# Ledger of designs, part 51: VH-VL binders against q86iv5

Target 1, 237 residues: q86iv5
Amino acid sequence: LDSCSICVDFVGNSLNDLLNIILNSGVIGTCGDLCSAVPGGQIVDTVCDLLCDYVGVDEFIKLISDVDPDPIYICEKISVCKTNDNAAASLDLVQINPQNGTVGGTFTLSIAYTVTNTIATGQLAFNIIDPTGNAFGDAVLLVQQSPEQYTQQFQFQATPSEQESFPNGLYTVQALVCEGSCGSPHPNTYTLANGTTTFTISGADSSSMSGAGSFSGSSQSTQTGAASGSGSGFALF
Short names: E, the ipSAE of ESMFold2; O, the ipSAE of OpenDDE; V2, 0.75 times the mean of E and O plus 0.25 times the DockQ between their complexes.

## First folded at step 22 (VH-VL; framework fv_rosmantuzumab)

Design dd6 (at its last look DockQ between E and O 0.01; V2 from the best seeds 0.00; counts 0 for: pae E 19.5 > 2, placed apart)
Fold by ESMFold2, look of step 22:
Structure dd6 (fold): chain C 237 residues (1-237), chain A 120 residues (1-120), chain B 111 residues (1-111)
Amino acid sequence: as target 1 above (237 residues)
Amino acid sequence: QVQLVQSGAEVKKPGASVKVSCKASGYTFTDYVIHWVRQAPGQGLEWIGYISPNKGRTGYNQKFQNRVTMTRDTSTSTAYMELSRLRSEDTAVYYCARVPLSSSGYFDYWGQGTTLTVSS
Amino acid sequence: DIQMTQSPSSLSASVGDRVTITCQASQSVDSSGDSYMNWYQQKPGKAPKLLIYAASSLQSGVPSRFSGSGSGTDFTLTISPVQAEDFATYYCQQSYRYPRTFGAGTKLELK
């Protein structure tokens, strides 16, 4: 497991806690003052101290306190994640199956992409936009992804929830491959490729049922968490 | 302890707009969806729509789709419903109610109601 | 839209009686063994109050003389024994699909 992934995971999981500590505390003079207050135990404190001490507490606080903080950008500014302003990729396939399904049905999004210049730190991301304009999606972190062809699958079940009811109509899928966080305004961020596809849900009534949505994916070049699941998410960009 | 406090009664003319507030207290605002339901005098209950707390995702009854806007302010734990192009048939008591985010969609707590009268 | 037919529209009862109110949905409101049917009590000038959710689950603080049953399209609220504070209007509501829909109500009156 590499330093960049550890940094992005830590910042992503701890950003709100760090912001609250910074905003509600007086003068913070050491990394220990800041990091010892972060919930999560010894390992979280250790990662926090290492990252904070690497750049100094004042610079760390500036990065966390940004008006639009972004875990990938923060880890790039700390120099734990690399950037490549010449990263390049193309989307070879964006496919959703089935193209016509029903409420409660399982949909598989398949994305194939080719990297032609290394993605240093970026994302493979997607949004699904329902007929009313509501969106949900997910992203996978890409670290030092060398020139090759890659595939990724994401799966979700169209189980209605308070967050997404899965109404009848046409759904739009947007997929992106990015250097940096997809949709971010920060420097060193680029949309390298994008693609769309559509699918329909027929026979759906608007409803709310108990349950949670989740997304699962797999790739030729990465290891997966193995289990598939039902899910819904909210727009990433 | 859980409380939804709505804004006061409104009297409006046809063609006007109304904005009703619903201030939540006694619970974590972002764990619950706010729904709006109305009840015309002497009649049953009619669902208007919902707003989710985090990204402000909304779902509206198609009957109101072109006339209703729901918003929220998480910093004050307050949800809002605005109904435009009012007509006399909009005369009703308007309720906000909460639904747990991970639930089967039941309305466990209700606001006291806001009476709207639309007349010439 | 799922239409909800509530019966009867009104009832007269005495304290101590057993009262049954029915609700029929125009299509099944079941999924994975759960029924998405809820029951509310409303007194004049007040907001509705949740009694039963998921067809048969009793809301916290609601007396055990209230019970719910049924599945699919047919649901029943039972009050036994009826007490003086139970004279009110009762609504069923499906939470299986949007839009959420309510029954027309059943008014329980003192005989």
Scores: ipSAE 0.000, ipTM 0.409, lowest interface PAE 19.5, mean pLDDT 83
Fold by OpenDDE, look of step 22:
Structure dd6 (fold): chain C 237 residues (1-237), chain A 120 residues (1-120), chain B 111 residues (1-111)
Amino acid sequence: as target 1 above (237 residues)
Amino acid sequence: QVQLVQSGAEVKKPGASVKVSCKASGYTFTDYVIHWVRQAPGQGLEWIGYISPNKGRTGYNQKFQNRVTMTRDTSTSTAYMELSRLRSEDTAVYYCARVPLSSSGYFDYWGQGTTLTVSS
Amino acid sequence: DIQMTQSPSSLSASVGDRVTITCQASQSVDSSGDSYMNWYQQKPGKAPKLLIYAASSLQSGVPSRFSGSGSGTDFTLTISPVQAEDFATYYCQQSYRYPRTFGAGTKLELK
């Protein structure tokens, strides 16, 4: 794992803990003081210390205490992650299979995109919006992606949970490729490409497994060759 | 003259609680942090936690996290350390100590210590 | 937690001698060019007394025969020349990370 990925992962996973420490602790005089309270063990503490030491405890606290803390932006500000204001990409495919499924069924989202100018630090993100307007999704961190074609797949099971009931109806998928965090108001953040597709859910599939809709995203960007795009039309916005 | 004066010796049974006081004088109480350190008989020093009198924020050694409560009364410039569910291993001299804000975290003044004996 | 290994556990010296006590931290206690190591003296039945802070800074009122050095993980307290009133137990303490931790102590005894 590269240092940028480590940074983003740490800040992302520990952000609430860091904020709690900052807000509720008495005196934070050192990076060690701050990082010692972060749960996760010695490795997490070490990563925290290293990152904090790049800028010092005061600046680190300031970044974490932002009104809208963004892990990617924070890691860029401390010079662990790189930025490219000239990053460029296009979306090639957004496809959901099956296009017509049932509650309890498994869906596969495939996203293909082309980088034309290096994405230094960014995201591939998607949102699924159900018929009621409730949305769920995920994002993959992109670090130093050179100009080439990329494909990412996501899989989810449409099992009702507290987070998503999977009502019958039309669902909308939004896919985004970004430099920086998608939707972030911070500098060095750009939406490079976006697209949408739709699918439907109808009926209850009798399969009993109450598995919470965990997105198992395999993070491996496979260079897939020229996917002959069969015509399920995604709208590029 | 800076002084930290602690409450007197305590004898407690296992399972009981003890509350030790530390009265500060000779300086502005809210400009410093109060830490607590204990020392078992013939042993070294063990850090328990701290309280910031200004806002009442606390930090505890995880070893004591569920048994220790630190409080302060700014009107009397007094810090308190309460330790519950006492064990024989809690037998020690308990010290309060002053730490300057924005310092390197050293203990520049100490109380005289409070002896706690936990015995059946 | 940062472990503090202090050595020796005890030593004997005469008045006028030079003595050295070492403390090793399990990880660096440095931050932004400062070392967060402190040294204390404790006499029997008394609270510890601050001698050195930030590795090498002498606390006000402490005699100049006390000095501290070191950085990172390795630190030293030196007493030279030793005086009769210096026979006591000495502790190193890190203030870099919570929980604060102390060395096991070094007892300086009269030879």
Scores: ipSAE 0.405, ipTM 0.731, lowest interface PAE 1.2, mean pLDDT 90
ESMFold2 (binder alone), look of step 22: mean pLDDT 94; pTM 0.956

